# Ledger of designs, part 198: miniprotein binders against a7ua95r516to809

Target 1, 294 residues: a7ua95r516to809
Amino acid sequence: ASLSLLSISDLVPDLQFIFFWMSNAIEILYFIQQKSPAYMQTIELMDDKAGSKESLLSATISANEEAMTILEEVIMYTFQQCVYYITKTLYVVLPGLLDCNPFGTEPSSEQCRRAAGVCVCAVCVMPEAVRRVVSVFQTTSDLLQQYQVHSEIQSQMFAYLFFFTNVSLFNQLIDKGPARGWFQRSRVLQIQASVKILLDWAKGAGHNHLAQKFFAKFCSTVTILASPPQQLSQMSWKALCAEHPSLKPVQLHRILTQYQLMAELGPLPIWQPSSEDEAYIYRTVDLLESFENH
Short names: E, the ipSAE of ESMFold2; O, the ipSAE of OpenDDE; V2, 0.75 times the mean of E and O plus 0.25 times the DockQ between their complexes.

## First folded at step 16 (miniprotein)

Design ag1 (at its last look DockQ between E and O 0.81; V2 from the best seeds 0.80)
Fold by OpenDDE base, look of step 16:
Structure ag1 (fold): chain B 294 residues (1-294), chain A 83 residues (1-83)
Amino acid sequence: as target 1 above (294 residues)
Amino acid sequence: DPKEKVEELLREAERLLEEARKALEEGDFERAILEALRAIIQIARAMLEAERHGTDPEVREKLLEILQKAAEILLRAEEELKK
């Protein structure tokens, strides 16, 4: 009940505090790392007024080490908290992406209409379900830029968020897809179009490589399911494994089995797993992706 | 009590910040850096302690204020050491 009401906008005040600390902790950490040798040398060159130099040097070394340690802890903590809050919001909005019909005349969000007329920006023409997902990523991007968070940390944040999104969407599609009709060609094409909008956003935001890498499994699944029966029925198991290396044998077998049922195809000997893969197609523990591998 | 610990850390951070400011005014830039770093250590500990046990907007505001002042002292002291 309570999770359904959580929007990214409601978390902005908490995220602002966390991003402020993250950015400043990184900046101070880099300051210490870069400047510490220079001001330590300055202390070493000072006139020894009654042992004050050695005590100051020792105290400065100790303070630098302690500061670096606690700042690293702050950076790790703030990163984890950002991921925690943002992934909770994603968890709520991601199911809507699979049910979205991007080709339908869904009325443009009333919110953009109220402020300045019909905005024709790429975000305003998005289906509401896609817009909600993009809004989470955009808000994250805007906050990271606002607080001038180091580019490496930004990349790590988006890598994790794309990983989480891929795992969530893939697991939902594999687990619930047959029951919800998401394996139907018309629904698959809708999902493919919705994901394309998200990938186009990621490309525009400068995260194209990360998006291609971390969405590979979900994109491969959607690509197979979107393929015409005439085309897919000509591809061997080995060819499909080679074209979709992100899919485990058990995952590919599950997708093809569900495709066969949906398309009312008889048994296809060409899709029979190799003798090497035959033992792996029954490993149901490997069917769903884990969130722990990142 | 976590709240009492946060308050103790904040008081110590403010004391260290004042020592850093005095050192900066006296032209002891090396000491200003040391005391500012000590202040940052205390407020970082206070932040982690506060956030792990619940959020207090007043505590958050105070932590940010002290952090900003400590960072300003670090920057000013470093600029003077380069001259």
Scores: ipSAE 0.806, ipTM 0.949, lowest interface PAE 0.5, mean pLDDT 91
Fold by ESMFold2, look of step 16:
Structure ag1 (fold): chain B 294 residues (1-294), chain A 83 residues (1-83)
Amino acid sequence: as target 1 above (294 residues)
Amino acid sequence: DPKEKVEELLREAERLLEEARKALEEGDFERAILEALRAIIQIARAMLEAERHGTDPEVREKLLEILQKAAEILLRAEEELKK
């Protein structure tokens, strides 16, 4: 039971090694790409002064190409390893977001208690379940900055982490929501508040556009479920599809079905799927999202 | 044996690093570039091989040390060659 618990702090030594290698591989690769035309030209001029079994220019061209190839492999490997370690941690902590009550009091961090008792900081105020997820994102961000990983790679990393988070939360909500009571209005409002804390972190960290892009499906789901019946009952199927393009017809249909059950509403004519969408609302193979990015 | 392959790659990387260092000290900057590139190739291969099979912390530190030294020689040699 407790042996399955994985925390980001346990992974920091492994992540430090991997980020250091990734950062150095990127810098060396960039150096070779930028400098090799000049130094190969200089070597070509000098190579005419001496004969050898293997031309220095020829050997350098070969080594240059081989180095760039292996460094690209290192970068890909280290990126995949970071994603692997970090998403295993996220997998453990993300379900807690669906069960937590951000409006209630949770224990403050022991660190904050020792320093000055109760303190007012984002970590000490926010619910523990949200704090655990934010801690994973913040630790990742801190390591990427500490090792000066190229900004494009940092963006790709958070794009994938947000993608993973969205898929994990959406699938858990759809799959386990009925049994866990997560479609109850009070629980949906709690989930919405918890997700807002994550979105605020992403905005403050400079990743707002990535969060907007990759959390869209889960956020749309929660937005629909949190809507008052008077407001939602005035929106047609077509309007809901237009407002929430990230949701597939089968997903929107499932969400509205759960909404009807929790609000004790009967079927509404305005939510009748369009003729073209009606073919898709029962494709259960499309209900849950894949963790594989296309 | 993965551990034997990693040790062989490390040994080759260290040999190439020494050749690069010697070339740099002798003012043979074009040879220093070549040998530094070759050291980087071998140490990167060692890193990938070691990580596929679960790397000891001591091996990880050695991999990092050799990479940094080879990169430093590459940078210095290129800088000197441009003069």
Scores: ipSAE 0.782, ipTM 0.949, lowest interface PAE 0.5, mean pLDDT 84
ESMFold2 (binder alone), look of step 16: mean pLDDT 83; pTM 0.800

Design ag10 (at its last look DockQ between E and O 0.59; V2 from the best seeds 0.62)
Fold by OpenDDE base, look of step 16:
Formats: sequence, C-alpha cells, structure tokens
Structure ag10 (fold): chain B 294 residues (1-294), chain A 83 residues (1-83)
Amino acid sequence: as target 1 above (294 residues)
Amino acid sequence: DPKEKVEELLREAERLLEEARKALEEGDFERAILEALQAIIQIARAMLEAEKNPDDPEVREKLLEILQKAAEILLRAEEELKK
C-alpha cells in the first residue's frame, strides 16, 4: 500500500542529504589520494637526512590508510542508500512502462499545461508512464550534477540502475507477460517504442554505452518478440543464440515457446535446441534474472 | 546517543585540528600532516554516524569547516616540505 504512493520527488530531501555526504567524502578521498604520495615521499626523504623518524612516517602511513578506508566506507554506505531509495521508486513505476501505449493520444502532463501552454519538449511529449521512469533517472542525474559527484561514481550508479531496470523489466515480461498479453505483437511494439524513448534519453544523458550493455537482455527479448513470424521462423536456434548472446538457452527457449503459442505456429524443427543446449533449456532456476549478480 | 557520539567525534576532530595548526606554526610540518589526517579520520567517522541520524545542518556546517581547515593545513605543510 505505502509503496504505491512513493514518488521520486518525495525522496529528494533525503537523497540530497545522502548526496551531500557522498560528494564530500569523495572529494576528501581524492584529495588525500592525490597528496599522499607527495608528502609521504617528502617525509621519507627527510627521515633519511635527519635520522630515524620511522615512527612518525609509519604513523602517517597508518593514518592515511585509515582515513582512506573510512572515507571509502562512507562512500559505499551513501551509494547503497541512494541506490536503495531510487530503486524503490523504480520498482513502483517500471510496471507502468510495460502497460504503456506510447502511440495513444495521452494528454500532456498537467504540470506542463499549467506553466506555459503546450510544451513540445522531449519530456512533455513522452507518455506519462515513460515520463515517470525518465523522471527518476533525470532527478538522479540532476542531483549528481548539483553535488558535483565524480564521473566514475555517476557511471557506477547509472550502471546499477540500468541493471536493476533490465532485471525488473525482463523478469516481469517473462513471468507475467503471457498472462497480461505483453507477448502480443501490438503490445510488444508498444513496449519496444517505450524502451526506445528511455534509451534515447540515456543517449542524450551521455550513458549510451551503459544503457546498451545493461539493457541488452530486455532489448533482445523485445526484438525477438517484435520480429515478424515470417522472419523469425527462418532463423535457426544457433543463429538466434549468436544474434542474442545475452540470453541463456532456457530464456531463449521460453521466449520462442511463448512466441510460438502466441503466433499459433506449429512445431518448428529449426528452433530445436542443439544437443549441447538441450540440457540447459530445462534449468528453470536460470530463467529469471537475479538482482544479486551486481 | 548517536547525536552525542557525533558531537564527541567533532570535539576530538577540533582538538586534533588545533594540534595540527600549532605544529604548522612551529614548523613541524610532518606532525602537522599527521594531526590533520587524524582530524580527517574523526570527521569521516562523524560523517558515518551523522548519516544514521536525521539531517542536522549545524553538524554539516561544522564538519565542512573542520574538513576545510584540515585540508588547508595539509596543503600548506606539503608546500613547506617541498622547499
């Protein structure tokens, strides 16, 4: 009940607090890392000239290592908290992306209507369900920029968020898709268009490579399901495995089986798994993606 | 009390910062660096404890102030050691 009301906007104050600490901890860590080699070397050279201050050098090395360790703990903790809050919000809005009809005349967001009339910005023309997902990522990006978080940490955060999004969307599509009609060609085309909008946003935000990498499994699934029967029925199991290497044999087999049912295709010998893959197509434990592998 | 722990860590950081400043003024740049790093350790511990508590702007401002001063001491000490 309470999770359905959680918006990214409601979390902004808490996220701002966490991002503040994360940014400052990163800045201090980088400062220490950049300065430590220079002053350690200088202390070492002075100890060689003035007699054994070995105890002071050792104490300084130990203090430097301890400072770096604790700062890394602060960064990891704050990073984890940010991801926790943001993924909770994503969990709420992501199902709407699969049900979205991007080709429908959904009314422009009430917020853009109130300010300046018909806004034709890329965000304002997005379907509401897509806009909600993009808003989570955009808010995250804006906060990272506001607090000048190091680019590496930004990349790691988006990598995780895209990973989470891919796992969530893939698992929902595989598990619930048949029952919800998401495997129907018209629905698949809607999902494909919605995902394209998200990928176009990620490209515009400078995360194109990460998005392509981490959405590969979901995109492969949608691409197969969007393929015309005439085209897909000409592709062998081996060809499909080669074209979609992100899919496990059990996943590909499940997708093709559901496609066959949906398209009312008879048994297709060309889709028969290889003798090597035949043992793997029954590994149902590998069907859904795990959130733990990141 | 988690708040009391943050305040204790801040007081210790301020003490260490003052020792670092004295060492810098005395020309003991090696000691100034050590004491400044020790102050940063206490600040980092205070940050970790502060995150477990509700946001306190006064704590944030104080941590930033001490951190900035510690960084300035490290920079000055490094510059003097290079001469």
Scores: ipSAE 0.492, ipTM 0.836, lowest interface PAE 0.9, mean pLDDT 88
Fold by ESMFold2, look of step 16:
Structure ag10 (fold): chain B 294 residues (1-294), chain A 83 residues (1-83)
Amino acid sequence: as target 1 above (294 residues)
Amino acid sequence: DPKEKVEELLREAERLLEEARKALEEGDFERAILEALQAIIQIARAMLEAEKNPDDPEVREKLLEILQKAAEILLRAEEELKK
C-alpha cells in the first residue's frame, strides 16, 4: 500500500510541536519544583492588612500542585506520542536490514551516484535499507537537540527506540530466519556488518551505553551465528550461557540447534543444557520477545 | 465536544494571562505568580484536549503562544519577588 512509503520527514511538523511542548513542560516543572518553596514562604510572610493572605496562599498551594500534575501528564503524553510516531516509521524500515548486503560497492543515493569518484557523506556509502534506519535515528537526534530536550529524556527516548529495534530484529530473525536463509553463515556476516553500522552511529551519537544494553539480545544472537563452527562446537553450554546472559535458555537452545543444522554438523545435540535449564528449553512461550517494556 | 472544551480552556487561559500581565505591571508579584500558574494549567489542559483530535494548526500555534507568555510572566514575577 501507499503508506509503506512513509518516511520520518513526513512526521517532522508534528514531532516539532510535540518536542516543543515536552521541552517546555520539563523546564516549567523543574522551575516550579525548585522555586515554589521560596515564593510560598514569601507569600506566607506577606503583610496581611487586607485579610486576603490566607486565600492567596491556599490558592497558590493548589495551583502549584495542579500545575505540577498537569505538566507531568503533558510530559508523559508527549513522550509516548514521540515514541509512537517514530516507532511506526522504524517498524516499516527495520525488516530490510536483515535482507541487505552492506558489502556492495554501489552508492546509495542519486547525489552520491553523481559524485561517484568521491563519497560526499557517510550515509550515502551504506545500503539503502541501513540508511533508512540510520535516517530515523539521526532525524530523531537532530530534533531532540534542536528543541533542547533535556539530555536524560533524550537518553530515555533512545533507550526505547533501541529496545524496539532489538525486539523487532530479534523476533524476525528467530521466527523467519531459517526459512529466509538468514542463518546461513554468509548471510549472517552481512547482517553483522549492517548492525555494526547502526552501533557505530549510536556510539558517535553518544548512546553507546544504551545501544550495548538494549541491542544485547540481537547482537548475542548474531555473534553466535557468525562464529566459526569449529570454535563454537568447542564451547560448553555453561560457557555459552555465561558469554550470552541476555539470551533465555529456550532462545539460546533454538539458536544453537538452528546453527547446528545450517552448519551441517549433524543432528546429535552438541551443547548439553544443565538439568536446571533443560526444563526451560521447551518453553516456546518465552521464545519471542514482547514489545512491552516491563 | 473536544473542540468546545478546547475553546473554553483557551478563553480561560487568555483571561488568566491578561490578569497575570496586569498583576506583574502593577507590582503584585504574588498574584502574578498565581495567575501565571493558573494560565499554565488551563493551556496545558487545552493542549491535551486539542491533541485528542488534532485538526487545527491555528489552535496549535495559539497554544504555544499562550504557554510561552505565561511561563515568561511566571519567571519574571518570581525574579521580582526575590528582590
Scores: ipSAE 0.770, ipTM 0.947, lowest interface PAE 0.5, mean pLDDT 84
ESMFold2 (binder alone), look of step 16: mean pLDDT 80; pTM 0.764

Design ag11 (at its last look DockQ between E and O 0.88; V2 from the best seeds 0.79)
Fold by OpenDDE base, look of step 16:
Structure ag11 (fold): chain B 294 residues (1-294), chain A 83 residues (1-83)
Amino acid sequence: as target 1 above (294 residues)
Amino acid sequence: DPKEKVEELLREAERLLEEARKALEEGDFERAILEALQAIIQIARAMLEAEKKGNDPEVREKLLEILQKAAEILLRAEEELKK
């Protein structure tokens, strides 16, 4: 109940505090790493007035080590908290992406109409369900830029968020897809178009490589399901495995089985798993993706 | 009490910050850096301790203020040591 009301906008004040600490902790850590040799050398070159130099040097070394340790802990903590809050928001909005019809005349977001008239920006013309997902990523990007968070940390954060998104969407599609009608060609084409909008956003935001890498499994699934029966029925199991290496044999087998049911195709010997893969197609534990292996 | 621990850490951080500022004013830049780093350690500990139990806005604001001042002292002291 309470999660359904959580918007990314409600979390902005908490995220601002966390991003502020993350950015400053990284900056101070970098300062210590880069500048510590120089100012320690300065201490070493000081006149030894009554043993004060050795005491100051020892204290400075100790303070540097302790500061680096605690700052690393702060960076890890803040990173985890950001991911925690953002993924909670994604968890709420991602199901809407699978149900979205991007080809429908959904009314443009009321908010853009009220503030600036008819906004024709790429975000304002997005379907509401897609816009909500993009808004989470955009808000994250804006905050990371606002607080000038190091580019490596930004990349790691988006890598995880795309990973999470892929796992969530893939698992939902595999688990609930048949019951929800998401394997129907018309619905698959809608999902494909919605994901394309998200990928186009990621490309525009400079995260194209990460998006292609971490969405590979979901995109492969959607690509197979979107394929015309005439085309897909000509592809062997081995060819499909080679074209979609992100899919485990059990996953590919499930997708093809559901496709066959949806398209009312008879048994296709060409889709029969190889003798090598036959043992793996029954590993139902490997069917859904885990969130733990990132 | 965890609240008492956060308050203790904040008081110590403020003390260290004041010592860092004095050292900076006296031209003891090496000591200013040391004291500012020690202040940052205490503030970071206070932040981690405070966040485990909640998100008190007043505590958060105070932590940010002290952190900013400590960082400013570090920057100024480093700039003076380059001259």
Scores: ipSAE 0.769, ipTM 0.936, lowest interface PAE 0.5, mean pLDDT 90
Fold by ESMFold2, look of step 16:
Structure ag11 (fold): chain B 294 residues (1-294), chain A 83 residues (1-83)
Amino acid sequence: as target 1 above (294 residues)
Amino acid sequence: DPKEKVEELLREAERLLEEARKALEEGDFERAILEALQAIIQIARAMLEAEKKGNDPEVREKLLEILQKAAEILLRAEEELKK
């Protein structure tokens, strides 16, 4: 199928409108929550002319409740729309991380090639595939800051974006990895380097704790696959579970099976699941992650 | 039907905004708060309706203008009441 690439730049006008509404809805909701006790009491204490105070107070109570309700709906809707549009862009660009080679030194432009001739140019080392993913995250961060979205909402948004990224990369690696050769050691090391660039961006952007939390499953997978055979074969199943708590037994079993096959370590299983886990290593319903989880 | 609904909500929000502005000018700060809140309710409903069935870029700009003006009246009226 021919899936057109969506650029985050093409979505910016719609995202600006949505972020504007989200930010203002949050600020107005906060204002109402903080100020309404005071102005409601002022209305209660005002001089009553022709009995209008009772209707004004009743109407204002109703308007407060309606405003808070509709503003919460706006916030929820706009958050969901932002996530929807941004994750559509991520869905298109994320697979490239699994295929790119971050160890290359090929210049991205004539200007960069000239710079590399007289000095090291670390910027020219970043693969285009990684740059596209970083661009989505950076554009999102810039828009959130431009519209002064509350920091807690910014954190929730990046928590979901990192969750989505983790699920997307993990599922593709597990599902397509055998056919694409992604379990070969040289490919795993390339994938690991590409993800490190993304994690470095997240750290510099102030989202390190969210990235560490929400990339854990994919990073654990890559860490296991990148391990030298001598080192990994000395680790027990129990030790691997303890070191990689984000991996379900069925997932760890699949990863180790692919590792043993790729490293040509013979047909007999090296890692024996604990008695506690043995019932779970064949639960294929748990193999791939759902995009609907937290 | 959402396009007809959006126009109705916009018309009502604009009416409420003008009433809130008049109340603020007359020093009726309690009514200005009420009518600004009511304008915000209608404009937020218009925004949600416009997004469900597609929208007109001109409508988007008008929605933002009304929201900003209603919020400003709400803030100004509350500040005056505290005096």
Scores: ipSAE 0.757, ipTM 0.934, lowest interface PAE 0.5, mean pLDDT 84
ESMFold2 (binder alone), look of step 16: mean pLDDT 81; pTM 0.773

Design ag12 (at its last look DockQ between E and O 0.92; V2 from the best seeds 0.00; counts 0 for: copied fold)
Fold by ESMFold2, look of step 16:
Structure ag12 (fold): chain B 294 residues (1-294), chain A 83 residues (1-83)
Amino acid sequence: as target 1 above (294 residues)
Amino acid sequence: DPKEKVEELLREAERLLEEARKALEEGDFERAILEALQAIIQIARAMLEAKKHGTDPEVREKLLEILQKAAEILLRAEEELKK
């Protein structure tokens, strides 16, 4: 079941159908929205043959409104279905980003092994866990282009996929990080390198602005954790809040607490929350992000 | 029966598509627009019913075919009215 769905390629036939429906519904809805004033006026101005003009106009007004409504439902449903299938795959592959080592690995593909020393392609230097995530994004991009989905809808889809990715990675790091050793500096540097590969893909694919916007929380977290102890210990709470506005006080406090433990900077808290934030650093309900907040 | 509901909607959409085609051929472009819109409504309803409960790939392909044909009639009728 879930093991058989680890690859996005197994979902492509279903996604193709859903994208095709969505693309057609969008195109038809746009046509109706743009052209209905004109054809409604033409019907209103036509000669009344056999006294049927008023019933034709009334029926067309009703059909026009109903068609737009049902097409919006189709678009919403198909968009949600695409997101469902894609994020189901992402949910399975994203945790591997936190465990992989992008450094010190030898070229693993036969192609790169035979070409050692001649060139290094992005595929040959990319850890398998990162390749799985990039493959999901790339396949999604290819399908959206193949079915000529409007660029605004493509942006909305990647906005959600990046939002989902950020929430998934951030929550996993906060929730599982202590038990998995992910707050250790060597691991944080590996995570930072893996995320850079993903961000570089997003930039090359034309989604840099969306990635920067929706990855801000996870990237801020990794940036703080990757900071040298001498540099970070000199920064005030107020300065950290100003530099990382995407982090809630409880989140920043948790990150700094883990950082202090892993950097062995002693048991006394280095960073003192502002008086305004002191009430919020223990709000555990605000620690993890919701997948519904978009 | 979910399959029966989808088939009912499909049959109604096919009927409306044929009426729209006749209207277009007869030069009754205003009626062709109405009947094409009505076919689009019925086929979109059928799609939403089919996706809720799952359905055979053959039926899904047929639904899309009819949607595209109805949209084509809508486009052609609107173009003729502009003349």
Scores: ipSAE 0.741, ipTM 0.933, lowest interface PAE 0.5, mean pLDDT 84
Fold by OpenDDE base, look of step 16:
Structure ag12 (fold): chain B 294 residues (1-294), chain A 83 residues (1-83)
Amino acid sequence: as target 1 above (294 residues)
Amino acid sequence: DPKEKVEELLREAERLLEEARKALEEGDFERAILEALQAIIQIARAMLEAKKHGTDPEVREKLLEILQKAAEILLRAEEELKK
């Protein structure tokens, strides 16, 4: 109940504090890492007038190492908190992406209409369900830029968010897809178009490589399901495995089985798993993706 | 009390920051660096302690303020040591 009301906008004040703290900790850590050799050398070269040089140097080395260690812990903690809050918001909005009809005349976002009249920006012409997902990523991007978070940390953040999104969408599609009608060709084409909008956003935001990498499994699933029966029925199991290496044999087998049911195709010997893969297609534990292996 | 521990760490960080500032003013740049690093350690410990129980916004802002001031002292001391 309480999660359904959580918007990214409601979390912005808390996220701002976390991002501010994270950015400052990163900046200080980077400063210490870059400058510590120079000031340590300076201390080392000081005249030992009072016999205090060695003790000062040792104390400074120890303090430097401890400061770096604890700052790294702070950075990791703040990173995890950001991911936790953002992924909660994604969890709420991602199901809407699978139900979205991007080809429908959905009214443009009321917010853009109120502020600037008819906004024809790429975000304002997005279907509402897609816009909500993009808004989470855009807000994250804006906060990372606002607080000038190091580019490596930005990349890691988006890598995880795309990973999470892929796992969530894939698992929902595999688990609930048959019951929800998401395996129907018309619905698959809608999902494909919605995901394309998200990928186009990621490309525009400079995260094209990460998006292609981490969405590969979901995109492969959607691509197979979107394929015409005439085309897909000519592809062997081995060819499909080679074209979609992100899919485990059990996953590919499930997708093809559901496709066969949806398309009312008889048994296709060409889709029969190889003798090598036959043992793996029954590993139902590997069917859904885990959130733990990132 | 976790709140008391955060306040203790905050007070110690402020003390160390003041010592760092004094050292910087006295031209003891090496000592200023040491004391500033020690202040950063205390602030980071305070933040990590605070996460367990939550902190009020005022304490959080104060922790960040001290952290920034410590970083400024490090920068200034490093610049003076290069001269």
Scores: ipSAE 0.372, ipTM 0.779, lowest interface PAE 1.3, mean pLDDT 88
ESMFold2 (binder alone), look of step 16: mean pLDDT 82; pTM 0.791

Design ag13 (at its last look DockQ between E and O 0.91; V2 from the best seeds 0.82)
Fold by OpenDDE base, look of step 16:
Structure ag13 (fold): chain B 294 residues (1-294), chain A 83 residues (1-83)
Amino acid sequence: as target 1 above (294 residues)
Amino acid sequence: DPKEEVEELLREAERLLEEARKALEEGDFERAILKALRALIQIARAMLEALRHGTDPEVWEKLLEILKKAVEILKRAEEELKK
């Protein structure tokens, strides 16, 4: 199937199946973890009938550990499968977020028009490209809640999805941004507004801390690019490094170089990298983010 | 064949659960727990193989049934050990 046609709605049946088994495995794992100390202590307190106690205890410990290990493998496998499907859907919809004009009168989605009442919910007033991204996260949240998945696993899922989203958006912006005009101030302001809607959703969903942490690099990039030339030209390299610690020297240098080109600014001595950072600005292998570092 | 392996794991799990049930009826709650945990190992292996390779709907239903039985035996045995 063409990746371009894959929607989160098409994956819901498969995701429901995986989430069902993930939830069951988690519930059983927590059950045996919680009960294990109690029955181990009971066996330990039994009268030693002819050395049978030590053998029984050892066998029970071993069986409990093996059961937990295999259940953890089930949980890990199902988690990875969910992430695989959801990230494939994100991969398709995320480019649209960078091209989105949230200030345009995009016609209200046809789906909200079919309901005779103007739905004024926060999702219905979103630009279509933003709504598609939010729909992936909302569907994921709804499924996690439907199957009562443990809060820690929910947090891990959103951490990874936000990480993936940040890497994807950052890499696309750095790699394709100059060619697509995404470094133009008007386009940057559109991107900033679109990302703000996503962050506001994450805040409303209870994931504010995770969103702030994992979107830091992309948000820093957008913040620099959105800055007025008069303001940014007064900031030294050292000040920018300190204000945007999520950016590597090579990344910051690339952003500033492209900003200079876009704003038709001559070379700014104040943006000259420190002698310590000078060797790092040429490490092009560190320019793009890796998906493997999570 | 992954399907045959899943079915064999479930058969072994059912055997172990029957031993666990008998131990529970005999008042040997510690043995019931051990046998139920051993059954759970086989069930969890079957789950993993079924998730990786797929299986028939009837096998998924059976897997869920056996899983519920294992948990029920564990709960009952644990409750009796607290008395």
Scores: ipSAE 0.803, ipTM 0.948, lowest interface PAE 0.5, mean pLDDT 90
Fold by ESMFold2, look of step 16:
Structure ag13 (fold): chain B 294 residues (1-294), chain A 83 residues (1-83)
Amino acid sequence: as target 1 above (294 residues)
Amino acid sequence: DPKEEVEELLREAERLLEEARKALEEGDFERAILKALRALIQIARAMLEALRHGTDPEVWEKLLEILKKAVEILKRAEEELKK
């Protein structure tokens, strides 16, 4: 399939096919797992005609184990294929979250921050970019439910999709944020509102715990960047590390540096890294996240 | 040829299921289970190969038909053994 302008709706027939066979493999694996003790017990109680009982038992155990092993491989392969197609779509649509305005007609950043702080932000709308991401998650959820995929596998799939989303958004923000103006306060508040829409979707879909766990790094980044200068400047390095344990020292240091530039602040003494962290703030190999370490 | 391999695996599965069906009719329910499990191995291998390389819709429908037969024989053999 073409990766340009990829939409989840273009992939639904392929995903339906893969989910159908994944669900069938899961159902059959479960079936033979539940029936296996009965098969073995029946043979063990068998009248041993022609002296072949032990050979039949051994062959049946072997066949049962081999069938389960291959079915597990089918399930793993189909899971990986679903994830591959879905993340290709996410890869295309996720960058738009960083450029969109969920407030419609230019709400002020102060206006949105105040509304979000005291009650649910009623002024937030779902811009097209956020809608495209939600559509990927919703379509995935609908397909998993349609094919009655086991709940543990549904959870594993969303764990990976949220992990992928977090890595993609975090890396894009850190890597391209300076050039794209994404560290400006009004932009950060727009990004924060967009992420809240995704988190609200995840909560309504029954995946709140997974979303809280796997979006932590990106959410921490945005929370720091959205903080008022008078509030953030009173928080020490140690306090920030404790409040945002998902961030590595090099990541937190880079975020604070961008905040200082945006707010036109000089380096602050209380933001100096602890002696234990000092060696790590220059490790650029640790700055961006890997898609491989879920 | 991956498509030829899928079809050969399904042909072997059909052979094993015919043997399982005959064992079931003869009251050899334990051997029917073994033959059906061996057929299921071939069916699962065909499924994996077809997923990785693709095959014709007709072959997918045959795969599903044969899979249902294997499960039915396993269910039937268990029910007969409960008697």
Scores: ipSAE 0.767, ipTM 0.946, lowest interface PAE 0.6, mean pLDDT 84
ESMFold2 (binder alone), look of step 16: mean pLDDT 83; pTM 0.797

